# Designs tried in a protein design chat: VH-VL binders against o04291r164to392. Part 2

Target 1, 229 residues: o04291r164to392
Amino acid sequence: DANNPAGLLSIAEEALAEFLSKATGTAVDWVQMIGMKPGPDSIGIVAISRNCSGIAARACGLVSLEPMKVAEILKDRPSWLRDCRSVDTLSVIPAGNGGTIELIYTQMYAPTTLAAARDFWTLRYSTCLEDGSYVVCERSLTSATGGPTGPPSSNFVRAEMKPSGFLIRPCDGGGSILHIVDHVDLDAWSVPEVMRPLYESSKILAQKMTVAALRHVRQIAQETSGEVQ
Key: E = the ipSAE of ESMFold2; O = the ipSAE of OpenDDE; V2 = 0.75 times the mean of E and O plus 0.25 times the DockQ between their complexes.

## First folded at step 1 (VH-VL)

Design G03 (framework fv_ragifilimab; at its last look DockQ between E and O 0.24; V2 from the best seeds 0.00; counts 0 for: pae E 15.9 > 2)
Fold by ESMFold2, look of step 10:
Structure G03 (fold): chain C 229 residues (1-229), chain A 121 residues (1-121), chain B 113 residues (1-113)
Amino acid sequence: as target 1 above (229 residues)
Amino acid sequence: QVQLVQSGAEVKKPGASVKVSCKGSGYTFTDYYMHWVRQAPGQGLEWIGWINPNSGGTTYNQKFKDRATMTVDKSISTAYMELSRLRSDDTAVYYCARGLDYDFWSGFDPWGQGTLVTVSS
Amino acid sequence: DIVMTQSPDSLAVSLGERATINCKSSQSVLYSSNNKNYLAWYQQKPGQPPKLLIYWASTRESGVPDRFSGSGSGTDFTLTISSLQAEDVAVYHCQQYYSTPLTFGQGTKLEIK
């Protein structure tokens, strides 16, 4: 049964474990990005992968918004990810342990006209951890993972999202510490040779996706009247 | 209206350089690659290279790599192509063209009006 | 370099008749992962820049009349004008955008008989 809730929860829990090991641990060989100026424009600490499958980026920063508000904003990818064409939540399934599982189809605009656009078929798992942190993690569903088959990708190249997402810890005094991990395989070997370097760059991934997400929530926090409670 | 407007015709002597400009309007300049293509009188089209206006990253046709330089000034939405050590066989119309966008299922669109560069001694 | 070869070099067709232009690439421009042919067709009228007609081998650009169609896959492609109009007198170019350098066919000059 590809739609078995126990099987989907198993996929979700494995994705969560792997995401957390990337977000706060050393599961990816992280190299800090150099050249960002400290100060009011600083977004936090940003790192990119070295020697991993696919490409990955990580960011950690402070946001003057409550964890649930941060999660709400970031789940709406079209609002902050310029290359995101659409996000369709096709199923919402309560996990037996209090979390929520979503089956999501995402279409992206191509970053250049010389390569086909990517799409993603993913499981997104949202839950609250025992320490009060809120987590939204996501990974592709494939024949290797199990789970239901996604929509056809006849006009897109199906890319793979490896366990990725947001870990949002409440701060003493209000606001949140936001950890972001983006880990994808854009199938660089499927693009024309001239575009492969752009699809293999963790730095470009960080600039276009990971940093963009953090900047967006910080911008909203700056524009919000009142104080974080 | 999406538009690419190029600088005017140039007459140059062999050994000189020429710099052709291309100003984009009606779209977000940094979201699309800019390509340069030339066409000698009565001849076919020849791709020179492309530039990513956001990063400044370039790829050149190897034929032009040691003589062509593509740059951008994103503050005025303008791309430039400079060709050095001109020869008489560089006489051509030089076009800029906005890159292909798979999300819109388009090829090079639009093209600039072209800039005639005449190299004569 | 992928060499694009068009045939014929020139073609004269009576008004209202079908015109057929062929384009052959020296290697496949079909990308098997997405099943797309990275092939475009352009129309270039005298004294004008090229104008995009067809991309992905068979998809008409917005505003291009239905009489223009593209077909083929892999290495062999065809542009067809089903009923020639006087305004269709032009040079037609095929172009691959699969690999650098991006390359064009030599052009096919279409004239009215």
Scores: ipSAE 0.000, ipTM 0.433, lowest interface PAE 15.9, mean pLDDT 84
Fold by OpenDDE, look of step 10:
Structure G03 (fold): chain C 229 residues (1-229), chain A 121 residues (1-121), chain B 113 residues (1-113)
Amino acid sequence: as target 1 above (229 residues)
Amino acid sequence: QVQLVQSGAEVKKPGASVKVSCKGSGYTFTDYYMHWVRQAPGQGLEWIGWINPNSGGTTYNQKFKDRATMTVDKSISTAYMELSRLRSDDTAVYYCARGLDYDFWSGFDPWGQGTLVTVSS
Amino acid sequence: DIVMTQSPDSLAVSLGERATINCKSSQSVLYSSNNKNYLAWYQQKPGQPPKLLIYWASTRESGVPDRFSGSGSGTDFTLTISSLQAEDVAVYHCQQYYSTPLTFGQGTKLEIK
């Protein structure tokens, strides 16, 4: 059974481990971006990957919201990710450890109308860590990872999400420290070379996705506090 | 009206550098790649490279990678192309040209009026 | 690199007659996902920059007279002027923008016979 909870949990745990190694570790060779401002509250570090499969970006910043609220906001990708066409939660499975596993189908808009849009078939795992941090990590389900695989679509090119997500740590005085990792393989080889910069740039990924997420959650935080932007 | 206006003609000695400017108007400067193309007298067109005015990202023809530098000043919608270590065979008219839009546009349109760069001892 | 080769190098055609210029690419410039050919044609008159005539191999740019047409797919392309006019005297260039480096043909000089 492809939907075996035990099997899915195993995949989820592996995804979590890999994600954490990227978010706070050196599993990816990160280079800090210079000149990138994550937003008005400029307390953040943005980095992009070197020499990894696909493209990757990470960001770290403070957010004046509780971890669970941050998670709720960021889980709604269509609300802040311009290139996100749709997110369908196909299944929700409670994990025995208190976490939640979701099978998700995501459709993205293409960076250009001249190329096929990408879609993702992923497992998303949400859980609370022992230190009080909340984690949402996500990765594509493939033949290599196991688990259920979604049908191909003639209108989309199946892209791969490597272990990605966000780590939200509560901080003293209120708010959270947010770590975001985006790691994807958009199959840049499938497009003409003149378009590949749109598919193989970690910088673009950082700007369009990683920083966008951080900016969005900060905006919501400001709105919640009654501050005028 | 969409226009690209380039800087004036240049005369340089071998070994020198030249920097050509290209100012865009009538459109959102950051929405289109800017290409640089040159044409030697009586010869065909040769692509030098492109720059993304929004990100500053560049792609060069390998032939020019070590000598050409493309930059932009978004505040004044101006692209620059600097070519160093000039030699006689660099004598050409240099063009800037608006490139492909991410969504709709293809080919180069419009072109700047061209900048003649003459390299002579 | 994709090499673009035009033929002929020069062409003389009588007024009102059909002019045909060919362009061959060393590799296909057809993108299978959108079925578009990343090929453009330009007209260049003396002392002027190139002017875009055709893109996607067969789409005429706005303002370009109907007598200009582009055809072909993959590696073989043709620019046709159905009835040559005096103002059509120019050098014509084909270009691929499928892969870097972007490359042009050597140009075809079109004159009135």
Scores: ipSAE 0.016, ipTM 0.548, lowest interface PAE 7.9, mean pLDDT 91
Fold by ESMFold2-Fast, scan of step 1:
Structure G03 (fold): chain C 229 residues (1-229), chain A 121 residues (1-121), chain B 113 residues (1-113)
Amino acid sequence: as target 1 above (229 residues)
Amino acid sequence: QVQLVQSGAEVKKPGASVKVSCKGSGYTFTDYYMHWVRQAPGQGLEWIGWINPNSGGTTYNQKFKDRATMTVDKSISTAYMELSRLRSDDTAVYYCARGLDYDFWSGFDPWGQGTLVTVSS
Amino acid sequence: DIVMTQSPDSLAVSLGERATINCKSSQSVLYSSNNKNYLAWYQQKPGQPPKLLIYWASTRESGVPDRFSGSGSGTDFTLTISSLQAEDVAVYHCQQYYSTPLTFGQGTKLEIK
């Protein structure tokens, strides 16, 4: 039940555990998508999961900023996610353990020219781990977990975000190691696999999102050091 | 093998609500959208909306948005469409139909057998 | 909303002869990027739900006899039955699935002369 503080924290901790297993798991096959440009920004790698609804992408890279600063930048989603139309923070709740739980409503632009635009109703959990790492983890709330309070807009199809987010680990040489996971179901996985174009569109989107986040943080790090692109 | 079975005919008075069910069998219920379409006697087909059974996400024809509610119960592979504040001109056969997002549409297949809803005093 | 208009409203055709039904959309249902027309045709017999015949304007659904064919592009579409049989007596509906709300033509009643 997401309507009580204990229920919200339980959902947040469950999402965190699942996110961490995705972000740091070693049994996941890494696939570099066709068309990805080689170079400094080519660290993004897409991991395809057929055991889950939707598609998962993950990326890992070095950034010249400390973990808390990276988290602050990436929490401002509209600054780096061009496909994001709007983000509304509906509620902010202290988690009682030093962390913060946010209830967020997000609208996105249509994934293809002929597909309906997607929206998300999510819980975002931000906390510091024992090793000094910072985490920002987010997942959709469903009707079973106390989900959205109103009917969906007729202009939007409700999408589902599986545990996704950012794990930012301090580096002893200064800066951070940023792990990114995007795991979303844009309703593409609810159709038979024979309808691969919806699947492929979601795969391309997930790759673009992970790469965009990493590039954005690196650009800000360069600007903070006085460099200009 | 693949079929949609709807609930039986209903007779309602003006102002009442009706809830029609549609049970899918022979396929993975959450792999397809469920559409609702109605047909008044001697008239053409009119699209009410669709629901994704996996996510619960819905899109309604604006004409019906304030009166229609689509839901699903995944545990019994059943979709529901409730229409409130019934008028005499809501008298129609109501169909459920399996389909995909319009980007990748291969048509409505299968259709339910239809549920006749009669609204009269 | 895309308005679908069928012509004629009804027609009578002799057994073994060609039947032609037309459908016009108020705006193009052709998507330039994939070169597909988002148009379907359905057959509806009395007391039965509609049955899919054609999708993507010209692709015949599995199990549909080859005497049924679809043609056209953009705004003007045609369903052709090359040699009419007794079981083809029905109402035929065109449908666009290019944009929501999904819309249907008013239907064309096909009878035997």
Scores: ipSAE 0.000, ipTM 0.413, lowest interface PAE 18.0, mean pLDDT 79
ESMFold2 (binder alone), look of step 10: mean pLDDT 93; pTM 0.949

Design G04 (framework fv_ragifilimab; at its last look DockQ between E and O 0.02; V2 from the best seeds 0.00; counts 0 for: pae E 9.9 > 2, placed apart)
Fold by ESMFold2, look of step 10:
Structure G04 (fold): chain C 229 residues (1-229), chain A 122 residues (1-122), chain B 113 residues (1-113)
Amino acid sequence: as target 1 above (229 residues)
Amino acid sequence: QVQLVQSGAEVKKPGASVKVSCKGSGYTFTGYYMHWVRQAPGQGLEWIGWINPNSGGTTYNQKFKDRATMTVDKSISTAYMELSRLRSDDTAVYYCARDTYYDILTGAFDIWGQGTLVTVSS
Amino acid sequence: DIVMTQSPDSLAVSLGERATINCKSSQSVLYSSNNKNYLAWYQQKPGQPPKLLIYWASTRESGVPDRFSGSGSGTDFTLTISSLQAEDVAVYHCQQYYSTPWTFGQGTKLEIK
């Protein structure tokens, strides 16, 4: 039974461990993107992968919102990720430890008609850590991981999300410190050579996805807290 | 307890190479970047570079880039730094140091090895 | 490269008195988005490796006595020992870890007067 909650929790816990090793450790060979500052405000620290499987980006920044609000905003990917066409939550399973497991089908827009758009079939796991941090992590379900088979990918190329997500730590005095990891394999070899930089550049991934998420949450925080008192 | 234990003192001739080892214990060796720092007699501290013990990826101070080689052997939790084409001004104590990783990219050095004196004959 | 300059080069202070060591960086080491100064202080006794005292300019490392404190932001930083003890005789180094290469100040030798 591919929908066995105990099997899905095992996949979720492995994804969490792998995500944390990237977010706060050396599981990816991170290179800081020096000088990566938006407009007049700096958004945070941004790093990209060097010589890893797939492409990866990591960001860390201060956000003047409570951790649960940050998680709520970021789970709604179509609201902030420009290239996200749809996010369908096909199953929601309580984890039995206070966490939540979701089975998610995501479709992305293609940048040109010369390459097929990508889709993802993923497990997303939300939970609270012992130190009060909130985590939302996600990974593709594949034949290697186990778990249920996703929707057919007619007209899409099924991409792989390696353990990725958000680690959201509460700050003394309010607000949060947000850690983001995006780690994907977009199957760059399935596109024409001239298009491959869009699909195998960790810098482009950082700019289009990782930084976009951090910028979006910080913009909402500024709009909420920046009103004249 | 977390420890970094380095190899013993070395005496080398100009033009030779030296390879200093640093064994980590009491922590997950692959979870922290390892740095190398040297200190010439009566002088300040000078950063040589770091290595990611998971991937083997390195970043060198440009001053040492063409002469220093950092490696790891994960199976014995040991980092190595080799300095080639030695000169008399390479005489120094060489330290390994663990990155704190209190921030996602960088940290201070919370644990240091005892140091390895490398003397290059006059 | 970011140049770290300490002052004074040496300092003699009576037991129980306050010692103050300054460190200046040639560029700001404050990253405004996380409000962290990427500045550390180390104590180095003769024949020993450096020991971390302070990181993020003002945060004491575990096991460091309360008499050690760090302050400052941007380019100007201070290490203060509020009541000097005999065991505090050492060379003190500041270090930036904002931008590669990581660099250290030249050191300040602290002695008992």
Scores: ipSAE 0.007, ipTM 0.581, lowest interface PAE 9.9, mean pLDDT 86
Fold by ESMFold2-Fast, scan of step 1:
Structure G04 (fold): chain C 229 residues (1-229), chain A 122 residues (1-122), chain B 113 residues (1-113)
Amino acid sequence: as target 1 above (229 residues)
Amino acid sequence: QVQLVQSGAEVKKPGASVKVSCKGSGYTFTGYYMHWVRQAPGQGLEWIGWINPNSGGTTYNQKFKDRATMTVDKSISTAYMELSRLRSDDTAVYYCARDTYYDILTGAFDIWGQGTLVTVSS
Amino acid sequence: DIVMTQSPDSLAVSLGERATINCKSSQSVLYSSNNKNYLAWYQQKPGQPPKLLIYWASTRESGVPDRFSGSGSGTDFTLTISSLQAEDVAVYHCQQYYSTPWTFGQGTKLEIK
């Protein structure tokens, strides 16, 4: 359960296993987005799920930064995700092996005035894997996990983040391969009927986070390299 | 063993500020959310807001948001609540209270400070 | 804001008899996703801070005597003291923690008859 550090670590490890299955596995059917081809100037490859509940996307790309640097950049979510209004880190717990568990409350901007903004109550787990890869994975704490399931703030609808995040694998010769999964349930039922397809199965909403993350990290890598006189 | 000890009574003039302290002992101070609640003489309880002592993150009751400031000093396991632009109707006993669970915000309060009487009069 | 209303405002009960205090919320405090009622009960004696008795509407806080029990769901809640003792003389407050701002009832004063 989420009521003590050992329970939180158990939830974190479960989230990590599910995230890795989505990021690199074949259990989920992923459909590559048309027109997103790899190349020297591309930001990466993006795919959306055809069989997940809610909205799911994954992406991968090459980045000329070491795994720890990529993780550090992407953990500052408001700096690169336009739809993110605020992030409050409620607690930070050491998990051993240099790993960290954070309890996070996030508020998003509403994409339209016809639907309420979404908020999330999540556990974020950051750790180094045995192969030298770094991972940042995150999931909602809900009634099913025994976690803090406080009601939505006024004017918000509580959304659920299913295991999502970043797997950052070191490359021979330097740099990283970045794998991203964004899997959310935005509670389409609470939205007027005409807007439900946008919140249930939107290809546009599905790829927003993954594309923003890849673009931001690659831009910083290029600026860092180009700043040398 | 677990206790919250608050600063002593204060008398302030209208328009002044008051800063109440709350020192925790006997537990991991940064592991529990801290709430502030007040009670005017003969009246019910009124929630002011919460602070996470680990992160410094806060949430305020909208009624107090423009006048209340919550802070913590981790080095001495002490939380503070400052209320500015005091009015006579701010006269109340101010309590700090610990949330029930470790690192989990519930909104039920298991350990309370003894209270600090703040009197606002000319 | 959710308004909490307690009844009665005051109650006198003989030693050993049952005391019943009611609390109503202006909106449901049952969160459908986890099936929990975000409601707590506190005991407050003169000159003392409140003491947590019950949370999640019916879960007794550790160290609280088993004569105290909470019941109800949604908008209607009850605190019951099955056999009143002299030390139970106090003001009792209900609280919702379903949505901010968290709000309390006006209090019910319990006295010995």
Scores: ipSAE 0.000, ipTM 0.434, lowest interface PAE 16.2, mean pLDDT 82
Fold by OpenDDE, look of step 10:
Structure G04 (fold): chain C 229 residues (1-229), chain A 122 residues (1-122), chain B 113 residues (1-113)
Amino acid sequence: as target 1 above (229 residues)
Amino acid sequence: QVQLVQSGAEVKKPGASVKVSCKGSGYTFTGYYMHWVRQAPGQGLEWIGWINPNSGGTTYNQKFKDRATMTVDKSISTAYMELSRLRSDDTAVYYCARDTYYDILTGAFDIWGQGTLVTVSS
Amino acid sequence: DIVMTQSPDSLAVSLGERATINCKSSQSVLYSSNNKNYLAWYQQKPGQPPKLLIYWASTRESGVPDRFSGSGSGTDFTLTISSLQAEDVAVYHCQQYYSTPWTFGQGTKLEIK
């Protein structure tokens, strides 16, 4: 059974390990972006990948929200990701360790009317780490990874999400340190040359997705703070 | 009326440089990619490169990457193409051509300049 | 680079008759995801720049007479003039814009017989 909880948990744990190695490690060759400000009122670090499969970006910044709240906000991609058409949670599986596994189908808008839209079939794993950090990591399920791979769609090109997600560490003074990693393979080679920059640019990924996420949570944090005052 | 008007004919010696201008009017200049294409006498068309007039971003045919330089002056809606280290086989009519779609790079050209003859002779 | 080859190099057709020009690409210029062929046709009269006639292999540019039509897919394309007019005397060029560098055919000279 492709939906075997034990098997899915194994995939989730592998995804978590790989994600963490990207978020705070050097599993990906990260190069800092120059001149990009993730937000007006806080310092953030944004980096893009070199020499990896697909494209990847990461960001790190402070957010004046609790980890769980940050996670809830970021899990709702359609609310902050312009190019996200829909997110369908197809299955929710409690993990024995207190975490949660979700099978998710995501549809993205094409970057242009001339381009094909991409969709994703992913496993998302949410869990709390021993140090109190909260992690949400996500990766595509393929024949190579195991698990259910979902039905193909004639209207979308199936893209691959490499282990991605958010690491949210609580701060002593309140708030959180947020690490975001986005790593995708959008199959850029299959598109005409004129459209490839839209599919193979880590910089674009950083701007449209990674930084957007950070900005969104900061905005919500600010609004929340204002409401309390 | 949408049009591209290019600078006049040039006669150059081998080794020299030539800079051709192309002024756009009747449309949002920064909204369309500008391409450069040349045509040797009695020959077919050859694509040189494109420039984004808004960002200044360029892409060159590898054949010309070391000798061609495309630039724009947005304030006067003018694109420039400079070709250096000229050779006799660079003799051609040089065209600027607008990309077909607004704010999208496509690769088909709907508006052309009248062309600029560049003659390279000793 | 994608090589574009036109045939014939020159063509003479009587007024009112059908003219057919072929263009072949060394590799497919069809994008399967949107089912569009990245192929254009241009008309060039003496002393003038090329004029866009057809793009996406079969879409006529605005202002182009309906006697001009483009067909084909993948690697083989055809420009057809259903009834040749005197003003149609020109060199015709096909172009691919699927992959850089953009490349053109060698051109086809169309004359009146």
Scores: ipSAE 0.025, ipTM 0.610, lowest interface PAE 3.7, mean pLDDT 93
ESMFold2 (binder alone), look of step 10: mean pLDDT 95; pTM 0.957

